# VH-VL binders against Isomaltosyltransferase (ctsY), part 7

Target 1, 124 residues: Isomaltosyltransferase (ctsY), of Sporosarcina globispora (Bacillus globisporus) (q8rqv0r968to1091)
Amino acid sequence: VEYEAEFGVQSGVSTNTNHAGYTGTGFVDGFETLGDNVAFDVSVKAAGTYTMKVRYSSGAGNGSRAIYVNNTKVTDLALPQTTSWDTWGTATFSVSLSTGLNTVKVSYDGTSSLGINFDNIAIV

## First folded at step 1 (VH-VL)

Design t11 (from t1 with heavy chain R100Q Y101G G103S G105R S106W Y107D; framework fv_tezepelumab)
Fold by ESMFold2-Fast, scan of step 1:
Structure t11 (fold): chain C 124 residues (1-124), chain A 122 residues (1-122), chain B 108 residues (1-108)
Amino acid sequence: as target 1 above (124 residues)
Amino acid sequence: QMQLVESGGGVVQPGRSLRLSCAASGFTFSSYGMHWVRQAPGKGLEWVAVIWYDGSNKHYADSVKGRFTITRDNSKNTLNLQMNSLRAEDTAVYYCARDQGYSSRWDAFDIWGQGTMVTVSS
Amino acid sequence: SYVLTQPPSVSVAPGQTARITCGGNNIGSKSVHWYQQKPGQAPVLVVYDDSDRPSWIPERFSGSNSGNTATLTISRGEAGDEADYYCQVWDSSSDHVVFGGGTKLTVL
């Protein structure tokens, strides 16, 4: 199940359409100030370990973003350089979710590097 | 400090070729996408071409596609435009421009060269 | 091909507010950038990403973008603002940069 970044709760970021290949109605960029983020309400029927996929483009080099689940930092997710800003990659990691509603946040914090365009997350 | 300087313009007959160069200084050239933009005498700005920071991707305006080739040499901080099969309608001042490069949303041009004049006439 | 439409000219009295429009189909979904060009000079970026400003540009310059119209607003107009102004977008469907036709601002 996919969650479009432009439909998440945005703080300090912007929705844009100026690069091809995004899903939905656009993508999110503008991660420029510490604390800028996109938050998602993710509901699951059973507690457990899920695969979270982050779809992004990073045309300028290797980036990273901090991932928070229910206000607890889970990882600094590496976002390796993609071929261009119009070429979208997927970064994958394992995440533990509670039964019912979880808040998942993709954040630009003190450990994050480079600007990236953020398209969506998927929970598998 | 941050500067772009174009060269290679001149007067050329239709059907001939010219190579424009743009020398960058004062910033990390290899981190930015670069554009060529032209302006015919008394007319508006017209985008010509873009090249990614690493040279991997390029896009061209329809009017120049197949005739112009954009390249870069990151070791020399230089952007180039090879212009073949020149036409009278290619007569313009050619600017090189740096893509603003907040790395996550490029397409604004924050640094421009002074321009170099290309005149295509018989 | 995506097209941006600007009025060919706008006039403003000194100290008054000038508004220069840039029309485009669903332009509010795109990032709009604005350039100032004085005679014999290269263009200068004055507003980017709809409403942001380079640090060397006065706060009198501002922008907005919604629906089918983006607007460059120049408050407290002064003689030094006389120039041609161009709007610009990246059209992701064609992978092309598109400029508006330009607007000549006169301050009299």
Scores: ipSAE 0.000, ipTM 0.552, lowest interface PAE 11.6, mean pLDDT 85

Design t2 (from t1 with heavy chain D99G R100P Y102S G103R S104G G105W S106Y Y107D; framework fv_tezepelumab)
Fold by ESMFold2-Fast, scan of step 1:
Structure t2 (fold): chain C 124 residues (1-124), chain A 122 residues (1-122), chain B 108 residues (1-108)
Amino acid sequence: as target 1 above (124 residues)
Amino acid sequence: QMQLVESGGGVVQPGRSLRLSCAASGFTFSSYGMHWVRQAPGKGLEWVAVIWYDGSNKHYADSVKGRFTITRDNSKNTLNLQMNSLRAEDTAVYYCARGPYSRGWYDAFDIWGQGTMVTVSS
Amino acid sequence: SYVLTQPPSVSVAPGQTARITCGGNNIGSKSVHWYQQKPGQAPVLVVYDDSDRPSWIPERFSGSNSGNTATLTISRGEAGDEADYYCQVWDSSSDHVVFGGGTKLTVL
């Protein structure tokens, strides 16, 4: 299941369409300062370990973002440079989710690097 | 470079008005909530007002409510504070600061201006 | 109105650990941010969300928050750490930012 960044709850970021190759109706950019984030309500039928995929572009260099699940930091996810802002990559990691509603946040915090464009997350 | 620059401070008599401005550069101004924070000489930090990213919501400290008005112009990347009916206790350095309009841990002020001095004296 | 209480001053010897407290009713349920302010300068964010640190702040700065007390910890104190330190929360019930009264840290 894919969750489009532009349909998440945005704080300090913006929806944009000025780069090609995004899914849905746009992508999110403007991760420039501490606390900038996109939050998703992710519901699962069974508690367990899932694979989370983050689709992004990073035309300026190697970036990173902090991932929070239910207000607990899970990882600093590396987002290696993509060829251009119109070239999208995928970063993957394992995440534990509780049965029912989980809050998943992709956040710019004190360990995060560079600006990136954020397209979606997928939970599999 | 992400930067906030205040202007408009000065010396003014009680009961008069003054308008402060804050020029933002180096970030997407229209995506962030903006705050005014003041500091009286030799005293601590005191929050003054906040305005949401799109100007839709505003909140004020009780001490300034009804006298001060916070506004923004996203097309010009500027934040303003209109200060009416000034009192001696409004004497302070006024900082503009960037903060998300979300509650909780996302409300930290990570960019501050240099401050502008407002002196209200008889 | 919500109130944050800080000691007015704290002293630490060079190389030792300084601890600055921020007291508030059930403050452990809130997110606490910390600022450093040197004379004539604007405040600088040093710790946010209780325990996270901006990437440009040294690791010897850390924070904690539990119950009625949040604490800023500065290990291996240096002369350059002399400053006023302020804690801050957002009070969602009033839609107000609340600052503590500030603590002056002296290294000697």
Scores: ipSAE 0.000, ipTM 0.539, lowest interface PAE 15.7, mean pLDDT 83

Design t3 (from t1 with heavy chain R98K R100L Y101R G103S S104Y S106Y Y107D; framework fv_tezepelumab)
Fold by ESMFold2-Fast, scan of step 1:
Structure t3 (fold): chain C 124 residues (1-124), chain A 122 residues (1-122), chain B 108 residues (1-108)
Amino acid sequence: as target 1 above (124 residues)
Amino acid sequence: QMQLVESGGGVVQPGRSLRLSCAASGFTFSSYGMHWVRQAPGKGLEWVAVIWYDGSNKHYADSVKGRFTITRDNSKNTLNLQMNSLRAEDTAVYYCAKDLRYSYGYDAFDIWGQGTMVTVSS
Amino acid sequence: SYVLTQPPSVSVAPGQTARITCGGNNIGSKSVHWYQQKPGQAPVLVVYDDSDRPSWIPERFSGSNSGNTATLTISRGEAGDEADYYCQVWDSSSDHVVFGGGTKLTVL
């Protein structure tokens, strides 16, 4: 299941369309201040381990974002440089989700590096 | 308080060289693309050059390519513009400017220096 | 080379709405930024990404961008709005920043 960044709950970030190759109606950028984030309501029928995929572009260098699940930080996700801002990559990691509603947040924390453009997450 | 302060402007004869510097403070300099923008007396804004956050890539306006070199020193929070083979049409106020969000210089410019005047005259 | 076209001047009466246009081929596919410059001063960012505002800029300033024309709108014009206004884009095909020629806004 894919969750478009532009349909998440945005704090301190903005939706944009000025680069090609995004899914849905746009992508999210403007991660510049500590705490800027996009949050998603993710519902699953069974508790367990899922693969979370983050689709992004990072034309200027290697980036990273903090990932929170239900208000607990689970990782600092590396977002390696893509060929250009119009070239999208996917970063993957394993995440534990509770049955029912989970809040997943992609955040610009004090441990995060570089500006990136954020397209979507997928839960598999 | 985010600030950019230019220095190094002056009056020079055609064919000579001049080096401009821009001192940055109040933000993480190494995270942002940086630009030089100029404005001739009574004229509009003209983009000159950009340098990526780590100095790994640079782009120049066609009018200055091969004559100007943009560099940065992230350990000293300093941006530089080396101007060689100066021409009368290079006469302008030169501003340094910071990208609002991006490391690569493709964004709006949220912080500008006060400008430094370069006059090329015979 | 990509070119942005602005009218040289626009006049507005106090309290009325000023509209400053920025024309460019398929400019609606690009992000447009707007700067205000007063005599003897550095430019100030007033609108970025077509329609977003820095937090220190009044809500009277707004922007739009579609097709071949971007527009900066200044509602309830004030004497302090008198300045030169420049539009700007990044042209990805040339890796160049492009500025419009500027519009002098007179508030009389």
Scores: ipSAE 0.000, ipTM 0.562, lowest interface PAE 12.7, mean pLDDT 85

Design t4 (framework fv_tezepelumab)
Fold by ESMFold2-Fast, scan of step 1:
Structure t4 (fold): chain C 124 residues (1-124), chain A 123 residues (1-123), chain B 108 residues (1-108)
Amino acid sequence: as target 1 above (124 residues)
Amino acid sequence: QMQLVESGGGVVQPGRSLRLSCAASGFTFSSYGMHWVRQAPGKGLEWVAVIWYDGSNKHYADSVKGRFTITRDNSKNTLNLQMNSLRAEDTAVYYCARDYYDSSGYYSAFDIWGQGTMVTVSS
Amino acid sequence: SYVLTQPPSVSVAPGQTARITCGGNNIGSKSVHWYQQKPGQAPVLVVYDDSDRPSWIPERFSGSNSGNTATLTISRGEAGDEADYYCQVWDSSSDHVVFGGGTKLTVL
């Protein structure tokens, strides 16, 4: 299941459409200040380990974002360069989710690097 | 493509003036404090000046105070350094650098640097 | 005027841990940042706010700061780590940025 970044709860970021190849109605950029983030309500029927996929573009080099689940940081996710802002890549990691509602947050923390364009997350 | 590109360097005689510019791209320039840092040939880093994100406050190293003026144009994503009454000891590579800046000046970590522009003050 | 003191040079054998110190009066009350500079290149931020690291900097770079000494630690030293390293603070009493004099790291 895909969750579009532009439909998440945005703090300090903005929706844009000025690069081709995004899904939905746009993508999110403007991760520039500590604490800027997009939060999603993710519901699962069973607790367990899921694969989280982050679709992004990074034309400025290798970036990263902090991932929080239910207000606990679970990883600093590497977002390797995609060569251009119109070229989208996918970063994948394993995440543990609780039964029912989880809050998943993609954040620009103190350890995060570079501006990236954020398209969506997928939970598999 | 977050980057800073300096320009305006060159060879000038003592007592003359020179204006350096720094073009910012790939980030919201108006949200960040900006600095100039210089490095004389074979020497260490020396801080020159800072300007707050909104242009409301400026500070200068004692060695340049009264001679250099830092300005910014947020509508053009440009930082400038006007250098007057240049001296031989101002000879250096001049870098512009982005601050990890909040409204109180906390951190002052330079996460993005330009490649520098060389200023040579000689007769 | 506030002053940061670094040793002019430090040597480390390949695979060993290098420690570069930055001395300053009550420096533990300040946020210390560290930069790596290779010949002909602009400085690169390697550690900020005492111990935080940009995501693209290898995890073997770390920092600490307490009392009168801040330290940059480079584990598993590599030839590619040879560079000048600078510590830096913001001195709020003078509203000035202060850099250390720099330390040349040699991996022999």
Scores: ipSAE 0.000, ipTM 0.505, lowest interface PAE 17.7, mean pLDDT 84

Design t5 (framework fv_tezepelumab)
Fold by ESMFold2-Fast, scan of step 1:
Structure t5 (fold): chain C 124 residues (1-124), chain A 123 residues (1-123), chain B 108 residues (1-108)
Amino acid sequence: as target 1 above (124 residues)
Amino acid sequence: QMQLVESGGGVVQPGRSLRLSCAASGFTFSSYGMHWVRQAPGKGLEWVAVIWYDGSNKHYADSVKGRFTITRDNSKNTLNLQMNSLRAEDTAVYYCAREGYDFWSGYYAFDIWGQGTMVTVSS
Amino acid sequence: SYVLTQPPSVSVAPGQTARITCGGNNIGSKSVHWYQQKPGQAPVLVVYDDSDRPSWIPERFSGSNSGNTATLTISRGEAGDEADYYCQVWDSSSDHVVFGGGTKLTVL
């Protein structure tokens, strides 16, 4: 299932449309201050390990974002440089989710690097 | 119609140079990363090089690093591959390929390919 | 350097399902793309980002990717599916695009 970043709960970030290739109605940028984030409510039928995909663009260099699940940091996700700001990449990792409602947060923490454009997450 | 057309292939002797060109049409060339991919006769696909949309960054396969140079001219919608110090193992069909920039092709996925141009390095 | 392993050939009967595998260390953490190449033609993208499909590709084509194996699945195989199939990833640690060796699909 895909969750568009512009429909998540945004803190300190903003929605933009000035680069081509996003899904939905736009993408999220403006990760400028520690704690800036986008949060999603993710519901699953069964507890288990899922693949989480983050769709992003990073034209200026290799970036990273912290991923939180139910208020616990699970990884610092590498977001390798894409060939332009209009070229969208997918960063993939394994995540454990509880049955029912989970809160997934993509955050600009003290361990995060670079400005990136954030399009969506997918849970597979 | 979006199209890539390669040219410049031919027969060359080992140690010599050859320049391949790729003409793009039907899309905004300056917005896309571009790649060269080759295929030796009867063999599989082998990635050669990438150049960023604005020419600011480039990467090369280890087998060609130091010998090949990828360039682009966004004003002419042209991608180039300068091949120096050619070896017999460089014999292949060379494809230029566009890295897609929307969700249809993904990161380092190649949604548009040229028809290829044959390079034969033979004594 | 990162290596992708594919079987050299796979056969399928008309109307049956073909599965082509792509093995790589922790490949489930990478985005896998698949290409179809028919004799004398340039490759065509058939699956990207593990499981997404370009609009010109029929729904019979699907993909999956987890652990150490990615799979291209072709349902209801037909003669027109005969081709070489290549998997591909970007290896961020080396800044290299890596292709699998290719799989020849025959429809008998």
Scores: ipSAE 0.000, ipTM 0.591, lowest interface PAE 13.1, mean pLDDT 84

Design t6 (from t1 with heavy chain D99G G103Y S104D G105S Y107G; framework fv_tezepelumab)
Fold by ESMFold2-Fast, scan of step 1:
Structure t6 (fold): chain C 124 residues (1-124), chain A 122 residues (1-122), chain B 108 residues (1-108)
Amino acid sequence: as target 1 above (124 residues)
Amino acid sequence: QMQLVESGGGVVQPGRSLRLSCAASGFTFSSYGMHWVRQAPGKGLEWVAVIWYDGSNKHYADSVKGRFTITRDNSKNTLNLQMNSLRAEDTAVYYCARGRYYYDSSGAFDIWGQGTMVTVSS
Amino acid sequence: SYVLTQPPSVSVAPGQTARITCGGNNIGSKSVHWYQQKPGQAPVLVVYDDSDRPSWIPERFSGSNSGNTATLTISRGEAGDEADYYCQVWDSSSDHVVFGGGTKLTVL
C-alpha cells in the first residue's frame, strides 16, 4: 500500500510539483527546521514485521531522516544521494507494526542530514 | 517580515581588522545555517564562510581561511564576521545570507541582507 | 577546485524564451540554485534544488540540471527580467560553495 507524502499530515514542510518523476499529485520538500515532519495513519490487519519503503530524491548528497512509529523512534534511515533531484530512489527497512492504526512519521531531527524531496511511503 | 541587516563596514587600511555584524529578524535564527558572501565592485558573487545553526561547524573560502572568523550569537539573533589582516583584494560589498538547511551548506540562500561596503585602501 | 562556467551575456526579445546555462563537471549530480541580481540590489533566489521555485517567483522561471549543464529558463521575457544571473552549488569534496561568474540578461 502506498501513502503519498502530499496527503500526509505536514508540519513545517510544503508540497511541490517542480521536479519530474513523482507519484500522485506531487512531493514534499522544505525540511529546514528541526522537527519538520510528515505523519501518516497506517492501518494493518495483523501485527507483525513489514517492509517499509521510502521514495525520495536527494540531489545534494547523502541524506537521512528519523522514522518514528507510534511516537517511538525506530531508525535513522539513510537516504543515499540520487543522481539528481529528478531521480528518485527507494530506501527500505523492516518495521514492526501493531494491529489496527499506527502513526508513521518521517522527521528532520538533530541526527538527520541534508535536504531531501519526499514522495511516498509503501508498506509491503 | 524576515530580514537580515548588515553593519560594521567602512574604510580600513591594509593589515588592519574589521568586524561585520548581521542582525536577523522575523524568523527563528537558531534554526538556520548562515553564510557570508561578498562581491567586489563590478565583479561576481564570491562565497566567504558558513556557520551551522548551533555554531558547531564552520567552513571558509581558501582566500580568507586563517584570517576571517565567522561566529553567531543565537540569544541576540546576530551573525558576525571578524576580518583580520585585511588586503586590498578583500574590498567588496559583504552580504549575510540565510541557508535553507540548519546544519549543512548545500541549501540555497533564500534571504539576503542589503550588504555593507568594506573598502581596504591606504 | 570546482568551477562553474556561465556565458557572460545573453540577449532575448520581449515575449521570447531566454536560456542561461551553467556548466560544470558532472553538475547533474549536484544541487543547483539560481539568483537574480539587479543593479544596486542584493541577489534574489529564483530557482533552488535544480527546478524548485519560491512561491513569490513567477512560473515563467524554471530550471533543469543534467549531465554537465544546468539551465535557467525564463519564458515570456520582460524588461523587468534584465539582471545578472548566478548559478551556485555546494562542492562536498572541498567543503566550498561555488558560484558561476554570472550572466547579464538583456531584454530588447
Scores: ipSAE 0.012, ipTM 0.665, lowest interface PAE 9.0, mean pLDDT 87

Design t7 (framework fv_tezepelumab)
Fold by ESMFold2-Fast, scan of step 1:
Structure t7 (fold): chain C 124 residues (1-124), chain A 123 residues (1-123), chain B 108 residues (1-108)
Amino acid sequence: as target 1 above (124 residues)
Amino acid sequence: QMQLVESGGGVVQPGRSLRLSCAASGFTFSSYGMHWVRQAPGKGLEWVAVIWYDGSNKHYADSVKGRFTITRDNSKNTLNLQMNSLRAEDTAVYYCAKGYYRSSGYPDAFDIWGQGTMVTVSS
Amino acid sequence: SYVLTQPPSVSVAPGQTARITCGGNNIGSKSVHWYQQKPGQAPVLVVYDDSDRPSWIPERFSGSNSGNTATLTISRGEAGDEADYYCQVWDSSSDHVVFGGGTKLTVL
């Protein structure tokens, strides 16, 4: 299931459309200040390990974002450079989710690097 | 303190060339798209050109396409504008400006502006 | 080519509210930014992303954007607000920055 970044709960970030290739109605950029984030309500039928895919573009070099699940930091996800801001890549990692509603947050923390454009997450 | 300082302006004859430079300090220059914006005496703001954070993509106003070239040197924190085949209509104060958002590559708001450098094209 | 239209001038009495409009086809679907320029100075960003305000700008400045019109609102007008004001968008279809023609605000 895909969750568009522009439909998440945004803090300190903004929606934009000035690069081609995004899904939905746009993408999120403006990760500049510590604590800037996008949060999603993710519901699953059974507790377990899921694959989370983050669709992004990184024209500035190799970036990273902190991922939180239910207010607990899970990882600093590497977001390797894509060819350009119009070229979208996917970063994949494994997350543990509880049955029912989970809060998933993609955050620019003190451990994060560089700017990236954030398109969506997918839970598989 | 985030700062942009332009240099290289002056008086030139029509058909000649001039190169403007912009020195950036106080922010991670390589993470932001950069723009040139000009203003003719007594007139409004006119966008000239943009260059992406890494120099890989560029866009120009129709009035300057084929004559102006925007470049950057991230190792020196400098933005440049090479202006060829200058016309009287190019007479303006030229500002360099920083894009607001780090992650977009094509910044659409300008939070930091230089002081401007005057280019006068006259015979 | 996308075009932004501003009134060439607006006047306001001290203490009253000034409203400067920026017209554009379906501008409400775009992000609008506003700049203040005083004589002999570089422009200053006063409103970005339709309604957000930089920390260095007084709360008297606000913005809105819907349909075909964006508006910069300056409450409690002061002599120090006299300036030219420009609206600006990024036109994603052409990858061009577009500025409005500017509005001269006079505080009478």
Scores: ipSAE 0.000, ipTM 0.566, lowest interface PAE 11.5, mean pLDDT 85

Design t8 (framework fv_tezepelumab)
Fold by ESMFold2-Fast, scan of step 1:
Structure t8 (fold): chain C 124 residues (1-124), chain A 126 residues (1-126), chain B 108 residues (1-108)
Amino acid sequence: as target 1 above (124 residues)
Amino acid sequence: QMQLVESGGGVVQPGRSLRLSCAASGFTFSSYGMHWVRQAPGKGLEWVAVIWYDGSNKHYADSVKGRFTITRDNSKNTLNLQMNSLRAEDTAVYYCARVSYTYYGSGTYTYAFDIWGQGTMVTVSS
Amino acid sequence: SYVLTQPPSVSVAPGQTARITCGGNNIGSKSVHWYQQKPGQAPVLVVYDDSDRPSWIPERFSGSNSGNTATLTISRGEAGDEADYYCQVWDSSSDHVVFGGGTKLTVL
């Protein structure tokens, strides 16, 4: 199941279409101010550990974003450089989710590095 | 209001070292990537190095890689360039410059320089 | 190694339009920035992200970028526009900032 970044709850970021290869109607960029984020409502039938992935492009170098689940930080996800802003990669992480509705947030925190374009998040 | 002031330039013999500094004021220094750009007398602009806002990533022009080191001290709003093994072709005015966005250009990835220092002259001569 | 090509000089009569080109392979897929430099002075950003202009720069400065050519357009040229102009991109394949060789604009 994929959740398009442009359909998430956006704070301080913007939706763009100026690079090729995105899914859905665009991608999210503008992670420039500490606290900028995109949040998703993710529902699961059973509580447990899930593998999730972020689809992104990072033409500038190696980046990272903080991942929050239900307002608790779970990791600083590494987003290694992709060949260009038109080349998309994926980064995988593990999270514990509760039965029913969870909030998963991709955030530009003080521990985050470099700008990235964010396409979608998915449960693997 | 916002300004960058370079210092540390001078005349130095080939093979020696020099350290340039850039003092930033009027903006939140820790939020911006910083660059060094040089210009040889009568020649064009040549990019030298970049350091990310938090010091986590650095890139260098091929001509200086292995000889120059870019660093920053966010607590003092200062950017530095350590220049080792200097050559005659390193003779130039060295500018420090800020990227136009708080850290980078969003979505298009840009390295536009919206604030420049006045430059400091480095002459490598015997 | 990515290369930007500019004509070494361009001349315009006062009140006429100057066009300075910046050639690069598939440059239209990159963001192009333009700088003005007068003798003895630091460069000044005049156009960024292909066509955007800092608020302190006159509207007669504009830019475009498509295919293999970016262009800086200076309308109603005046003596104060005499300067060297440089185009610039970031090349993601090399993680390098690349400048063009510069164009000397003469108004007369």
Scores: ipSAE 0.000, ipTM 0.536, lowest interface PAE 13.0, mean pLDDT 83

Design t9 (from t1 with heavy chain R98K R100K Y102S S104Y G105D S106W, light chain V97Y; framework fv_tezepelumab)
Fold by ESMFold2-Fast, scan of step 1:
Structure t9 (fold): chain C 124 residues (1-124), chain A 122 residues (1-122), chain B 108 residues (1-108)
Amino acid sequence: as target 1 above (124 residues)
Amino acid sequence: QMQLVESGGGVVQPGRSLRLSCAASGFTFSSYGMHWVRQAPGKGLEWVAVIWYDGSNKHYADSVKGRFTITRDNSKNTLNLQMNSLRAEDTAVYYCAKDKYSGYDWYAFDIWGQGTMVTVSS
Amino acid sequence: SYVLTQPPSVSVAPGQTARITCGGNNIGSKSVHWYQQKPGQAPVLVVYDDSDRPSWIPERFSGSNSGNTATLTISRGEAGDEADYYCQVWDSSSDHYVFGGGTKLTVL
């Protein structure tokens, strides 16, 4: 299931439409201050390991973002440079989710690098 | 060493145009957002405009929107500010400045030019 | 439009600690950067991201940011610290960079 960044709970970030190729109604940018994030409510019917996909663009270099699940940091996800800000890539990692409601947060924290445009997450 | 050098300032009459340039050296110009910041005589700093590293996005202060145009030429490591419809209140020293981080992180300005004086008077 | 408020001037005796404030609505949620400007010179970055310092800036310079107030602290003030100091943020709601009005530091 796909969750659009612009429909997540936003803290310190902004929704924008000034680069082509996004899904939904826009994308999120403006990750510039420690703690800036987008949070999603993710519901699953069975506890287990899922693949989380993060769709982003990073035209200036290799970036990274911290991923939190239920307020616990699970990884610093690498977001390798894409060809341009209008070219979108996908970064993937394995995540453990509890049955029912989980809170998933994509955050700019003290270990994160570069500005990136964030489009969506998908849980498969 | 990283360096920014402004040029193009001068005395100009109200309603006229002037073009400022900023020559960059000592860093990968094409990787950084660039800014113009001005300072009227005896006054504080006022941000004027930004252009992203690839020229894809620009933002302007409300006081200059519609009159000033920020551009860059990454092949020549040059930042420009085209100033149209100049007013007395545009009189200031104009600095170019570099984003501290590559991309558009919108952090601090770590490298500044020496400034070029623009005087708008009749 | 977002506004940053600084006192126009601050005076300290040599060896005393200077504190320069920068007021803004919910400024603690933003990254604050500080610049030093001496007469006839371009600004110099002295503190960035609230509390980080360029490697060539003395440890006497420090910063904090919480709630509605950010503060630049200069310990053991020296005559060479006399300058105008400006705070600066990026305001995501307007896509504007905002400077405070500046504070003149005098070391008597």
Scores: ipSAE 0.000, ipTM 0.543, lowest interface PAE 13.8, mean pLDDT 84

